# VH-VL binders against q9m1h8: the designs that were tried, part 11

Target 1, 233 residues: q9m1h8
Amino acid sequence: MEETMAEEGCCENVESTFDDGTNCISKTEDTGGIESKRFYLARTTAFEMLRDRGYEVNEAELSLTLSEFRSVFGEKPELERLRICVPLRSDPKKKILVVFMGTEPITVKSVRALHIQISNNVGLHAMILVLQSKMNHFAQKALTTFPFTVETFPIEDLLVNITKHIQQPKIEILNKEEKEQLLRKHALEDKQLPYLQEKDSFVRYYGLKKKQVVKITYSKEPVGDFVTYRCII
Short names: E, the ipSAE of ESMFold2; O, the ipSAE of OpenDDE; V2, 0.75 times the mean of E and O plus 0.25 times the DockQ between their complexes.

## First folded at step 2 (VH-VL; framework fv_ecleralimab)

Design A2 (at its last look DockQ between E and O 0.02; V2 from the best seeds 0.00; counts 0 for: pae E 16.5 > 2, placed apart)
Fold by ESMFold2, look of step 2:
Structure A2 (fold): chain C 233 residues (1-233), chain A 119 residues (1-119), chain B 107 residues (1-107)
Amino acid sequence: as target 1 above (233 residues)
Amino acid sequence: EVQLVESGGGLVKPGGSLRLSCAASGFTFSNAWMHWVRQAPGKGLEWVGHIKSKTEGGTTDYAAPVKGRFTISRDDSKNTLYLQMNSLKTEDTAVYYCARDFEWYFDYWGQGTLVTVSS
Amino acid sequence: SYELTQPLSVSVALGQTARITCSGDNIGSKSVHWYQQKPGQAPVLVIYDDSDRPSGIPERFSGSNSGNTATLTISRAQAGDEADYYCQVWDSSSDYVFGGGTKLTVL
């Protein structure tokens, strides 16, 4: 296999060629390569989601390649530059803002700072926060102080656009004992798992019921396997 | 079912080096953020540092007293977390725990391995 | 750097309620987590996100957090609750921060 030392290389390309037990970051690319790829995937999915919701999205953003993304934003993008602000097609005076949050836990202080930062953005009617960390109960309550709808998405939920793929993620329903084992070994309660609502298309297709827990496996080559668990409400 | 087992502790002179290992089982190690936390004899818990999962950047952060002397690494093919400790000082004497991060807290801990730094 | 302060010790009569405090500058804006450590054992999580209880932890363990003080409350204290208790937060300047620990003695 041809080795790469360029920014386009990832650990899956060179891991098999070096016999020293060191992780692939130390051999093939710096940490920034994985970070920029995560932001690229999430930002592209966000644009596709906004288009599908009826927002006016520049076609160039939908077709942007990873290489082009890195040329514009670098391998360690500044989060402010990743923001998306696009108008609703049916009413161009209404805009939605997508903000990519950092890795720090999101607190009331974080939400207050965000409110100040966007106070001069005229025409906002909605906002989406892309999260890399947990938002505490107090921070969630503080979001209700915005004069418009604020949605949150973990960045992991945006690495793959499930509506676009011909291969959907793997869904596995946990039985009672498997659910108990998961909760016990992670020291969790049902309420602390991320949720899927009963009306969700996946929920209806698989016949899932309230309080069931599903294991969702996303298999995408650039990111590798990603597993999450969700509780139906 | 989650197990974390530290090894590699022992007696070392000031200025010496030591490498600790933490063998993990019962969960998908490659998806987890992993930490080292230490406890000097008769003292409280002190965070040492962490390493993120590869899919979330694989980066490390360290507490100020160990920055530049300690290096955290992981081998996902062996489900193993490492702590390389260089330029050891007597104040580094502690039980060293590996711990799994769930959401900015530690839901599972190993039993620890003792490191003694003395002349 | 961000610091958390706990009392060195707390005593409680068997069957009574123990309260262990964790003080920090505006700790009410942070998520506070609590660990129990018995002699010779590793810590175990007993409360996370101020007040939530992991599976297997008795309901008599509870928590609160407001202003400059977070509190771990253990109602109907049992002999098996005798341990050291640590609070912990994440802070942007100091990363993961633990309190100094509180030894709970059940009389």
Scores: ipSAE 0.000, ipTM 0.414, lowest interface PAE 16.5, mean pLDDT 80
Fold by OpenDDE, look of step 2:
Structure A2 (fold): chain C 233 residues (1-233), chain A 119 residues (1-119), chain B 107 residues (1-107)
Amino acid sequence: as target 1 above (233 residues)
Amino acid sequence: EVQLVESGGGLVKPGGSLRLSCAASGFTFSNAWMHWVRQAPGKGLEWVGHIKSKTEGGTTDYAAPVKGRFTISRDDSKNTLYLQMNSLKTEDTAVYYCARDFEWYFDYWGQGTLVTVSS
Amino acid sequence: SYELTQPLSVSVALGQTARITCSGDNIGSKSVHWYQQKPGQAPVLVIYDDSDRPSGIPERFSGSNSGNTATLTISRAQAGDEADYYCQVWDSSSDYVFGGGTKLTVL
C-alpha cells in the first residue's frame, strides 16, 4: 500500500504591484520640462473629456505629441494660449471653454479678471477651470455669477485619463428612454439603483448629473462581461 | 476706520454740469473698486457706475441711463473718487453715494451728496 | 435685464420675526447681499454672500438664498430695525442690480 505523497505545488502569489504610473513622470525632467508636460497631459485629457462629453474636438489635438506640444506652446506655456473653446456637437451655438489657471491662489479678483477676459466670447454655455492652486471660498462664490455652469478640476485629476486605465469598464450614459425602459424592466425606482456620487472622478469626467443612469460593463476574462447600472446622486 | 465723504452736490439747471468728489480714508484706496450709487427722492437705490483699481486696468462701466453723460475717475494720490456729470436731466436728481466694492457688494458707503436738477 | 423683486412693505410686531423676500430668476445661483437704510442715512451692509454678517451686525439678522427667492430674516425685531431694506446681486452683464426695496415697519 504505497502512500503516494501528493506534492503540494507552492502557488507563488504573484503580488501584482500596481505601480501607480503617476510617480514615474516626476524625477528626471527639468522644471520647465515638468511644467510643459503637466499642461500637455492635462490639456490632452481635457480634449478627451470634451470629446466624450459630446463636444466637437479636432483629432489633431488628441493626437498631439509632447514634442509637438512643446514646439507650439514652449516649455513655459502661456496659460491663455492653452485655452480650449469647442462647440457642442448637438448644438454648435453652445460652446464650452476650458481655462488653465496659474499657480497663484485663486481669488475673487482672479475670477473677475477671467470674467472680463471671456466677456466677448459668444455662445459660452459652460466653463471648466483647471486649477493649480486652491480657490478661496469667495472666489468659489464668484463663480456662481457666471451665466453658465462652471466646473473646477485640479490639474492633477487631468494628468491621467481615468477612462484609459486598462481595467476600466465600458461606461454608457443612458438616455431618457433607455433609463425608463431599464426601470420598467426591473420594476425599479431611481433610488433602488446602486449609486455613484457626483464627486466621483468618473462622474466628473463625463459631466454626469444627478438622476442620470450609467451602464457599466466589466470585461473579465474568461468569465465574460458583467453589466451593472448606477444612478448618479 | 473706513470713511467715504462725498461733496460737490448742489442745484444745477437742466443741461448743466456738476462734478462730485468722494474722499476716501482708512484703507488702501488704490486697490479698491469704487462705485457711485444714486437714490432719487423717495425711490430705491440705483447703480450709476464703477471704476476698477489701476492694477486691474482702471476701466469704468456705467448704467445705461447715464452712459455717455457721466464719467467716473479717480486720483489715487489724493484718495479721491470723482463723478463728472454732464448734460444733466431732471431725472438725475438724487442723493449720490460713493461706495467701496468688496467682492461684488458694497461694504462701505458715504453719507451721500444731494444733486438737484431743476429749472 | 436682470430684475429683483421685493415686497413694498413688511410689518412685524416687536419681538417677532420679520422676513423680507427678494425674488429673481435663479437667484439661488447668485450671491445676494442686503442693505439696511434708515431715513436720512446711507445704506449699511447687513448681509453679504447670502448669509454672512459683517462685523457689528447683530446675530438677529440672517440670510438665505435658494431657488428663485432670497430671504432676509430679522429675529426678535426691535424698533431700531424699522428701515428700508434692499437686496442686491451682481449680474452676468457686470451690472449691479438692486431690488426695489422693502419698508419694514415694527409695530
Scores: ipSAE 0.019, ipTM 0.556, lowest interface PAE 5.7, mean pLDDT 88
ESMFold2 (binder alone), look of step 2: mean pLDDT 95; pTM 0.958

Design A3 (at its last look DockQ between E and O 0.44; V2 from the best seeds 0.00; counts 0 for: pae E 6.1 > 2)
Fold by ESMFold2, look of step 2:
Order: structure tokens, then sequence, then C-alpha cells
Structure A3 (fold): chain C 233 residues (1-233), chain A 120 residues (1-120), chain B 107 residues (1-107)
């Protein structure tokens, strides 16, 4: 289990200055280890994406179970340990780094700290940031100072691998009371929920209407469920 | 056709009580969230309170100026909404409208209103 | 408590375009609804969810909502558009909130 993050001497020069002692996003609908499940799903999708892009990815990482993930990283994983660094198959001198960011707002200072942390590393040709929070305009501009392409993915976009998505997620339509209670509990406005287009085929199939909120439950056996909410627009 | 008809308005002295009724027709009243909205003479609209459908809990919510003095209730067998107003003040003088929401957040149908005058 | 501010009055020449504003802190994150009230009559919904028209409301009525301001726009103003106009939102702390109303005068 001590070898799950290490593969063929990749990323030995990466220094970590990122630390997020408490990194919990979900405060609704699930009282258990949702944090570790979200990281597990996103990290597995990231490995599959890197494999499909031509990077050398260990098969053990692609087949890691949630139980095995939790035994190595715990219920509240230290984000630095989640990092992925793998070489390109066609040119092993080139490698990509995937960094899991915390829930703290991402500022210019945090981007510059990351830049400094990796500036002594030779061979990095790309980086992916997995985000749990928004980047302000200045932080986004700071990403352009890296000597290579930096991509960003909201963690929500990595919870399901779109190329392997063969199960329709469970969809539940909230009634007026459930929507109001969701918004009151979190002091949210309905425009702060992620949107789902009214013309999507799944929306048409269920007859969903503008302003309705849907509870979407994704299930990947044997991992279990995770829940998100979307507002029809 | 949706219709809402208020009744029970009139003249009352400060400290008095009055009960308003709203007769509803043209929709499934038992599924609707129903509201009272008032308008003082020459003034704007002010939300008074809401009662949810009984199947969704039947709970009530009130604006701060009337909380503890006004009580909203409903009788689904009669398709009727009620507003019990106690400890009336001159500031409560207004036309009182019965209203329905289509979604939970906007008023798609209104009654014609009933005038309540609180004066000594 | 959440508050909405409208101008007291707006005047428009017959056939011209009227704009009625509704201001509130971060109102762009809320769905804004508009009501028309003619003298001696009950309010009537003319715009909901910022820009949608209920059945029977002419397309001359339109709406927008961004930042701290929502706007009701009435194109080709007619004498029959002379009325009071109210904006309204729902707020998680204040429930249903109306603006103070704007009297539209068509000259």
Amino acid sequence: as target 1 above (233 residues)
Amino acid sequence: EVQLVESGGGLVKPGGSLRLSCAASGFTFSNAWMHWVRQAPGKGLEWVGRIKSKTEGGTTDYAAPVKGRFTISRDDSKNTLYLQMNSLKTEDTAVYYCARTYEWDYFDYWGQGTLVTVSS
Amino acid sequence: SYELTQPLSVSVALGQTARITCSGDNIGSKSVHWYQQKPGQAPVLVIYDDSDRPSGIPERFSGSNSGNTATLTISRAQAGDEADYYCQVWDSSSDYVFGGGTKLTVL
C-alpha cells in the first residue's frame, strides 16, 4: 500500500506546500465518508484520463477499490498524498502532475506557492488542477505564467468518467418544499446551484420544467452512491 | 378559470379582531400554497404570510410586523383560506389580497381584495 | 432583512420605451417577478423568472436581471400601460419581498 502513489521514480523532486487539514465539501444528504469517496472517484477518473492521453499508468491504480483507497489514504485524505505524477509513454522524460486543491479560495498567493514548489522540477510538461473552489480572475491569470499548459477541472466533472458512463444516474425531482428547505438550510439562492439544460434528452424524458431542482445520485458498483443537485434552466 | 374572492373586511377599533375569508375555485386548492398580501391606502404591496398545502406539512410563515397577532389557516373541504387578525393596530389598515403561487416564489393569481380599516 | 428599491415614478411618451428598475443586493442571483396594478384593480403578473411572460401578456413587456439591478421594459408604450409596477423576489431570510412600486405615466 506504501507503493500506491510511487511508480518508476516519478515526481521525486516535487515539494508540497499545500495543506488542507479539513477538506469537507458535502454537508447535506450523507453523514459518512463522502469526502474520501469524492476523492477516490475523481482520482480514478484522472488516472483513466491520463491513460487515454497516452501516459504510463499502473493498472493497480485503475482497478483500486474504494475500500483499498480508504485503507491507504483514510476517510479525510491528506491532499498532498493524492497527487499523481506519471510519464508520457512516448517520451518518458516528459511527465504530467495532477494536484488536488483544497476548499480554501484559490488566490494568486496559492498559485504562486505552487509555482515555486514545482519550479525546480525538470521534465514537467503539463499540469492538471482539480478544483473544489472557484479561482478569482487574478489566480486564473497567474496560471498563464507556468512554462507549460495548466488545465483545471472542477472535482464534480471527474466524479464520473464520461467515456465509461454506462449507467443512468438515479434522478429524483424535488417538490416545492424540498427545494425551499434545501435553499434555506444552506442560505443559497437557486441560481447558485449547478444548471441542467431543459433541452437535454434526459430532461425531456422525465418532463422536467424550468426552476425544478433534481437530486442526482451516481452509483458505481461496488463503490456506492454520491449525490448532487442541479437546477433546470 | 382561477378565481379568488376575499370577504370579511370592515371597520374595527385598535385592539380588536377580524377574520378574513378567501373562497377559491378553478384549481386544486388542496395542492396550493396560499398567501395573504396587503396594501395600505396609497402604499405598496406587502407580504403578510403563507400557508403550505397540508400534504407538504401545512406550516405557516409570517412577516415580522404580524407575527404572533395573525394566524393563517385553510379548510380544504370548503376550498377556503382564512386570516385571523388579532390585536389590530392602525398600521394594519389595508386592502388584503388572497394570492396563489404557481411555483413556490411568484404570485400568479390574486383576488380583488377586501378592505380592513383600523381606526378609533 | 432583504430590501428592493424602485423609483417612485417613470414617465414615457406614447409609443416610446419605458424602463422600470428594481435594485437589491445581488438581485441577479434571485428570480425577479413583476406585477402590474391598475387603479382600483388587483395586481396582475406580467413577468416571472426575470424575463418570462405568462399567457396573455404582450411581448412588448420584457425583463432582465443582472448584478444589483433588474429591469422591466415596456416597448411601444400604450395608454393602457399606465399603472403601478412592483418587482418581487423570494429571499431565504426575508421570504417574499416587494419593491415599493413605480407609477408609470404614459404621456
Scores: ipSAE 0.070, ipTM 0.584, lowest interface PAE 6.1, mean pLDDT 83
Fold by OpenDDE, look of step 2:
Structure A3 (fold): chain C 233 residues (1-233), chain A 120 residues (1-120), chain B 107 residues (1-107)
Amino acid sequence: as target 1 above (233 residues)
Amino acid sequence: EVQLVESGGGLVKPGGSLRLSCAASGFTFSNAWMHWVRQAPGKGLEWVGRIKSKTEGGTTDYAAPVKGRFTISRDDSKNTLYLQMNSLKTEDTAVYYCARTYEWDYFDYWGQGTLVTVSS
Amino acid sequence: SYELTQPLSVSVALGQTARITCSGDNIGSKSVHWYQQKPGQAPVLVIYDDSDRPSGIPERFSGSNSGNTATLTISRAQAGDEADYYCQVWDSSSDYVFGGGTKLTVL
């Protein structure tokens, strides 16, 4: 009856005090850095949008890096300096103005102030307001007092250029001749075309209007290109 | 303000020829599709023909009744539209209007018209 | 050829609503445009694309288009509304087609 004394090996619990120095890197959210980045992205997209709408855009503005942008405009850009004013390629006498609005609520007073500020601008035929806040109904109504079309974009809609998405179809706007030929070729009426709503992001990006027809080309490998036409409604 | 002013109307004998002009102002004429529309006395409107902008091919189309007899042309340097009418018939008697299409399918501006009378 | 049919005449009492119809095969699939023509004057566009109004045209003028009939509606008719009214469409086979015109009389 050999009592084999099982030697209880004292596993010394080496309490390795992992001093988890979780350096709470206080993410000092460089709020300035975030703001400047937002404006950079939105402004860049705005230039791209204007180019695609047929305005004269300096390529230097399209190629501007965030670092260069911050060097020029700072971490807290002055909103007036961010403004874009460019002529239409087809008519250099026609200019579009892009205005970046602040974070404050947009009121009738704000719109009127803006109207006064831009009153000296000759040749304005359109304006885009980039919004960081909601516009009340009265302010919206006040926009109709401008002698030209005013479009509004939430800044969030301009942080990413929708046309640069890899899966985005190629969109081409038909001219009047092309539209007529399309309709003739297929013995179609305008209303028989598939529709695209005015509120669609692409429609807004390109500034498309009712009854314009767009050619949409989808590229799908290996099948090739698919073309469809849509009428703006 | 957009203005279209027709001229050149008058009395002509059957088989004769006449040239109408339309002076345009207040818009970029070279970009516009331009049309002739006629109205016989006491009758409705009848499309005669069109000329597209040069940028969109500058092609012309005509209504069947005038095809081969009428020619539409334009001088963009003069902002002027023309209608050459040959082999005129009594049925061609009408007020001839110059008209613009902004989009392409409707006439947004019209001239006051010029009267063409084809009579023996 | 594509054809548009309009009534020859419509009468409306002053301040009442006039409706002028334009009929065509499947006209609802087409964009319909309307012109006003007063005696001795050129036509004036009053409605385009079924229901849109050019600048300067009163809100009293409205348009609709469905099925085989487009309608120009003139609310609160005024004496100055007395005119001939023409509907018009574009057709792939017939190009620009006008209705025969409707004489509106304001009583």
Scores: ipSAE 0.697, ipTM 0.923, lowest interface PAE 0.8, mean pLDDT 91
ESMFold2 (binder alone), look of step 2: mean pLDDT 95; pTM 0.959

Design A4 (at its last look DockQ between E and O 0.01; V2 from the best seeds 0.00; counts 0 for: pae E 5.7 > 2, placed apart)
Fold by ESMFold2, look of step 2:
Structure A4 (fold): chain C 233 residues (1-233), chain A 119 residues (1-119), chain B 107 residues (1-107)
Amino acid sequence: as target 1 above (233 residues)
Amino acid sequence: EVQLVESGGGLVKPGGSLRLSCAASGFTFSNAWMHWVRQAPGKGLEWVGHIKSKTDGGTTDYAAPVKGRFTISRDDSKNTLYLQMNSLKTEDTAVYYCARDFEYYFDYWGQGTLVTVSS
Amino acid sequence: SYELTQPLSVSVALGQTARITCSGDNIGSKSVHWYQQKPGQAPVLVIYDDSDRPSGIPERFSGSNSGNTATLTISRAQAGDEADYYCQVWDSSSDYVFGGGTKLTVL
């Protein structure tokens, strides 16, 4: 929880506060001004996502305005400067790295180069790649050579934080004991629970792993709250 | 890396007692559910019992043949799991393994310590 | 109490495929895990969750689970695969349950 080495060696984050209105997004063409807006939106969503996953995120990053972002990073930001590296609140020695990839096709060579670049990064336990291009099948498999979990997100999926713009049931992640008690109480096995796909947007947003069980509480049911349980597949 | 090292095995007469230890390293011991699994000479693996992490209640559970005679405990400050075996029977003769629970399977095992119960 | 049944022994020719079964009532609804144990050594996890391999286990080890039978498959068998193999489940009524073990002999 308490280490002075947070964010060290991963990325540089800029702190500034300006008030700026939301601009329209063009998804057809990535001109410089539009490109900076896309990176700003995706980066802000990434910070919100990491906060919601339990990482220590500076509030300044969550409130950074587009004009402040452009003043620091420019209209065509250098991608390495956009990287995010933050520690987990429950275990500050564990860090997550977010890397913004370029528009070039991502190949095994690209993945190996990234691996070498971060090979001495102390305390990395997870990584997120924000993609602007397709990954080669072999590049996808090469991600498994990292000693930690690597997730990928198309940048388009981060332009809007899905938790802000839809009505969402309450989602609670069960710990191991809670899962066992659930199964014993109902004389069930874990495969008898309904599934949520790993690719589900909310599963991906919270970074849920296979075999975790979530409790989902729907309100506004005719009979009041309705509770269901799902196992991540 | 993850290591589990059992100790305390030996020869004991029926009705006697023995305390086994398992020294753990390479992971956050306090977050883990820890188990004892035994194997009689020439026989298969048999679950003995477990102790859950403190966060998950710190409770123990035991297989029927040992319930009431064996006690599992842990000292999180020393990263050590214990098995206190009382009222030992010849049927308790086995190699006793310490194992870490990960999602209801045992991803790491110690080397085992032999307990022999005989006259 | 929930029981798992394994054949006592299985033989395979060098370079061929071995299949070791683990039978249990409705085992397909459970997650099945497999351990390798060589003489005088501790068990080593080789398959978890029916078909997943831990890091360091070669891909010639695979698993499946359906109905009342789970199967550990070892393709291109090597002399070093000669060992005892145990299946294991967690069961809501019986907790942690092991099969009786199967001795794999590589000829």
Scores: ipSAE 0.172, ipTM 0.656, lowest interface PAE 5.7, mean pLDDT 84
Fold by OpenDDE, look of step 2:
Parts: structure tokens; C-alpha cells; sequence
Structure A4 (fold): chain C 233 residues (1-233), chain A 119 residues (1-119), chain B 107 residues (1-107)
């Protein structure tokens, strides 16, 4: 009766410390440079966003360091100097303007002043306002008087590029033909796809519109790639 | 066309109560901040109070002389602004105007309704 | 409380330029609005946001605001411009504030 001693294999619990590489923006008490840092981050993200939206962006703007930014714009940047104006790659006659607003409440007066200030810009087809304060309903209404689409972003939404998150899936925007092919292939209508809301941070970043469809690819090792499609509603 | 029409003014004794109405038309009333402004006979304009839109919280505020005695309300379904005036004083004698707010100024005014507080 | 001071009266000859002042502490940092009121009528907005004119207001009406004084200017004064004029601001401590009004007489 040979008692086969079952060797209890010590499964060493490899505590995989998921180092959540949340780049904790270390609160370095850069007491004097908080404002410049905020503008640097927001402006950089804005350039990245514009690139990803298909605008022509200079790579030098994307690679600019905080030190270089401060050298150019100072510790208290002039808001007008921070402005971005770039053409669409597919149509250089179409330009988008990014305007950084101050900390003061945004009023109809402010919007009108801005409208006058940018009136000489030819070929503007869109504008982004980076906000440091809330807009009241009057100012919001005044934005509708522009002859082109105006988007608003709280500056906080641009301090971090949401697409650089380590767990971010690959996102592809389907063109019209690809969308139609997808729908035909699966005998689906737009409303039958899972949806993303217009207020979604991802949707806002890419400037996606209603009825657009995105392909989302999740890569999970060792399982492989998972693909889903979502329609903007 | 924007129209504001006040009603409900009249003669009342000190300590009495009166309710004014302002009928609004020609705009989306529910989105508008609305005000009452009064003018005593031969005197200047005096802000009485306001009510914000429901979307902006529907809150009210009042000038110090009328605070605690006057109440502003609105019925958006009827496009009507109200001013309930209680504990009326002789110094409350005035033409009362309803006015529409556009970013902290008054772009449209009613013709006003006279309130006379007298013994 | 925030206060606005206007002259009680201003006179102008027909066809000349009238200037009505509104004084307040650092009023230049505020948006000033102006109303015209004719006898027995409701006030009418004539200038908003210091210098902007509502639709239907003649170009003869203009506004400026700097330092401690806002000014309503009425060029080429007409008999129909005879009225009371009120300045108004919003203040965080006082809410909506009117000046005492200025009677404009056209001579």
C-alpha cells in the first residue's frame, strides 16, 4: 500500500502588480507654472485631436516640450498666441480655428468680440473653443450665429489625451462605402448597431457626427483581437 | 413680435395684497429670464426681482425693499409671469413693468400696470 | 451697494450732440446698458454692452464706457429724442442697478 505522497505544488500567487500606468501627473508644485502647463497640455492634445481628425498639423507642434513651450509662450501665455489655425488635409481651403478662452465668464459680448476678431480669417469652416469657465445660455445661443460649426471643450477635457490610454482600443471611422458594406453584410440598419452618444469623450475627440460608424478593435493577449462596431447617435 | 402685457394693477390699502400678471408672446417664454421693474410716480426705474428659466434652475431673487413681501413665479404652460405682492406699503406705489432679460439687460418691456397703495 | 450717478438734466440744441454720463466705481469694467423712456411710455433699450445698438435704434445713438464713466452720445439731436435716459448695470452685490435717470431737453 504505497502511500503516494501528493506533492502539493505551491502555486506561487504571482501578484501581477498591474502597474496602472496612469501617468499621475505628479503634482510637482510647479507653483509658478501651473497655468502654462495647463495650456501646454491642452494645446498639445488639441493638435493631436486635429491630426486625428484629418487636419494638417506640423509635427514640431506635437513634439514640443513643456520647456520649449514656456520659452515660446512664457509662464503666462497670451491667449491669442495660443490659437491654432490649420487646414484640412483633404481640402486646404477649409481651416479650423482653436481659440483658448480666459478665466472670465463667457458672455454674448465675449462671443461677439471673438466673432469680430476672427472675421478676417478666410476659409474657416469650424472652430473649437477651449473653455476655462462655464458658458451661460446666452453665450451658447450666440455661438449659433457663427457661419460654421463651433465646438466647445472644457480645458480639463484636453489636459489628457483620451486616446493615449494604454487600454484604448484601435478606432477606425468607416467611410460611407464601408458603412454601407457593413450594414449590407449583416442585414442591419443603423439603429441596430450598438451606439455611442454624441456627448461621449471619444466621439467629441474625433468630432464624430450622428450616423457615423466606428470600428473598435480590442486587443487582449493571449485571446486575440475583438472587433465591434458602434453607430453615433 | 415679442409682446409683454401686464395686468392686475389697481388700488389697494396698506397691508393689503395684490397679484400682477404678465402675459408673454412672440418668443419661447420658458427659456427666458423674466423680471419685474417698477417706477414710482415721477421717479426713476427700480429693479424689483427676477425669475430664471427652469433650465437655469428657476431661481428667484429680489431687491432688498421687497424681499420677504414679494414673490415672483411663472407658469410656462401659460406663458405668464406673476408678481405676488403682500404687506403692501405706500412706497410700493408704482407702475410695474415686466421685462425680458438678455444677458443682464432688458431687451423687451411691457407697457406696465399701475399699483396704488393708499389708505 | 453699487450705485450709478446720472445728471438730473441735460439740454441740447436741435441738431447738436447730447452727452449723458453715468458714473460708477470702476464702471468701465462692467457692461453698461441704456434705456430711453418717453413720457407715459415704457422704457426702450437704446444701447447695450456699452456701445451696441439694438435693431431699429438710429446710428445717432452711441455709447462708450471707460474708467468711472459711461457716456450715451446722441448726435444730431431731434425733437423726438426728448426723454428720460437711464443707465443700467449688473453687479454681483446689488444685482440689477439703474442710474437715477437724466432728462434730456431738446431746445
Amino acid sequence: as target 1 above (233 residues)
Amino acid sequence: EVQLVESGGGLVKPGGSLRLSCAASGFTFSNAWMHWVRQAPGKGLEWVGHIKSKTDGGTTDYAAPVKGRFTISRDDSKNTLYLQMNSLKTEDTAVYYCARDFEYYFDYWGQGTLVTVSS
Amino acid sequence: SYELTQPLSVSVALGQTARITCSGDNIGSKSVHWYQQKPGQAPVLVIYDDSDRPSGIPERFSGSNSGNTATLTISRAQAGDEADYYCQVWDSSSDYVFGGGTKLTVL
Scores: ipSAE 0.018, ipTM 0.581, lowest interface PAE 5.3, mean pLDDT 88
ESMFold2 (binder alone), look of step 2: mean pLDDT 95; pTM 0.962

## First folded at step 4 (VH-VL; framework fv_ecleralimab)

Design S1
Fold by ESMFold2-Fast, scan of step 4:
Structure S1 (fold): chain C 233 residues (1-233), chain A 120 residues (1-120), chain B 107 residues (1-107)
Amino acid sequence: as target 1 above (233 residues)
Amino acid sequence: EVQLVESGGGLVKPGGSLRLSCAASGFTFSNAWMHWVRQAPGKGLEWVGRIKSKTEGGTTDYAAPVKGRFTISRDDSKNTLYLQMNSLKTEDTAVYYCARDYEWDYFDYWGQGTLVTVSS
Amino acid sequence: SYELTQPLSVSVALGQTARITCSGDNIGSKSVHWYQQKPGQAPVLVIYDDSDRPSGIPERFSGSNSGNTATLTISRAQAGDEADYYCQVWDSSSDYVFGGGTKLTVL
């Protein structure tokens, strides 16, 4: 079941105190801006996600601390400076671009501006938009004008890396050969496998596509390993 | 830009042999499963056979009418797919297309085709 | 072995809707793909996975697949849609199977 991820952190650690005036104090003594922390968390998760999808990510980006992030981008980061553009490890000619969007509603004009901004980016084969506001129907349709897949993530969905849960099942993406052998072994067509929806949080994290098959292994003592397969629909 | 260019077609006598080539560009050829599909003059499309990527076993499969007579191979260093046709029959007369199977079970890009005519 | 059946020909008037069927036993359990072929040209993928369109294919092209019949629908037909159309599936016992093809004539 997919659950909507909420932004956590600032509201948990911020209190207003009234004593001859209004004061705002973080319980954890965080001296930096809430906005920069949100971008830091989302960008770090984006890099981890891209690494897990097979993109070439600089280790320095994955190990960047909040204080180092603030030293580079400031307390109010410029959105264009936050962008990520990395090549696929297996084919360096193919790149993915992650664009952080502002709080203004995203319209068809916003999409047209993106077309212009990326017109000189040779080798771009996928894009991710990190959203801070809703995208209207026309803007969503306009995303189909790009010659590659454009994914969207509310920024709240990137504040925590869901794959870092210590007791998560082992997840393996089957290649075409493994999928075909599975289907032939059990005399099945791919639509006869149990399915997992494209909107599922793990499917979105790994950027899985319709018709890919995932092998899920649960390890439980004393029973041992339990294996299931899911086809993405 | 994905491109597939077939060559090697021509006139051959029954019982003869021909080798077709398909030069690929614009994608990572070594990762792709490749197919040969043929079409007899004025007739429909007929699958001939396929070869999987080497990382996924590099195995070949053939349609019943050509099994034992045709051999599919690939040279990833040259981005080239081959179809070796032996013991040719008049019913093998067709335009031969190479096609890419990059996702699963369908042909997203096709070459222009090369005509093979088997006649005396 | 697995077989797909298509009508030999379908006619449609300019601006009207054409429907091309592809019949096979329990074809709804399989993913159906459609190719357009114009005279002297290579086939072009127009629908994959029952109903998905490749980039550059107009929204006038749509597909469906259930039970024993898959359908390619071409709405608001144009002269340039005149071509042969082929359905195709993968089958665990027969590998890759094409339908016999349907000639679409735009009147």
Scores: ipSAE 0.418, ipTM 0.790, lowest interface PAE 2.4, mean pLDDT 85

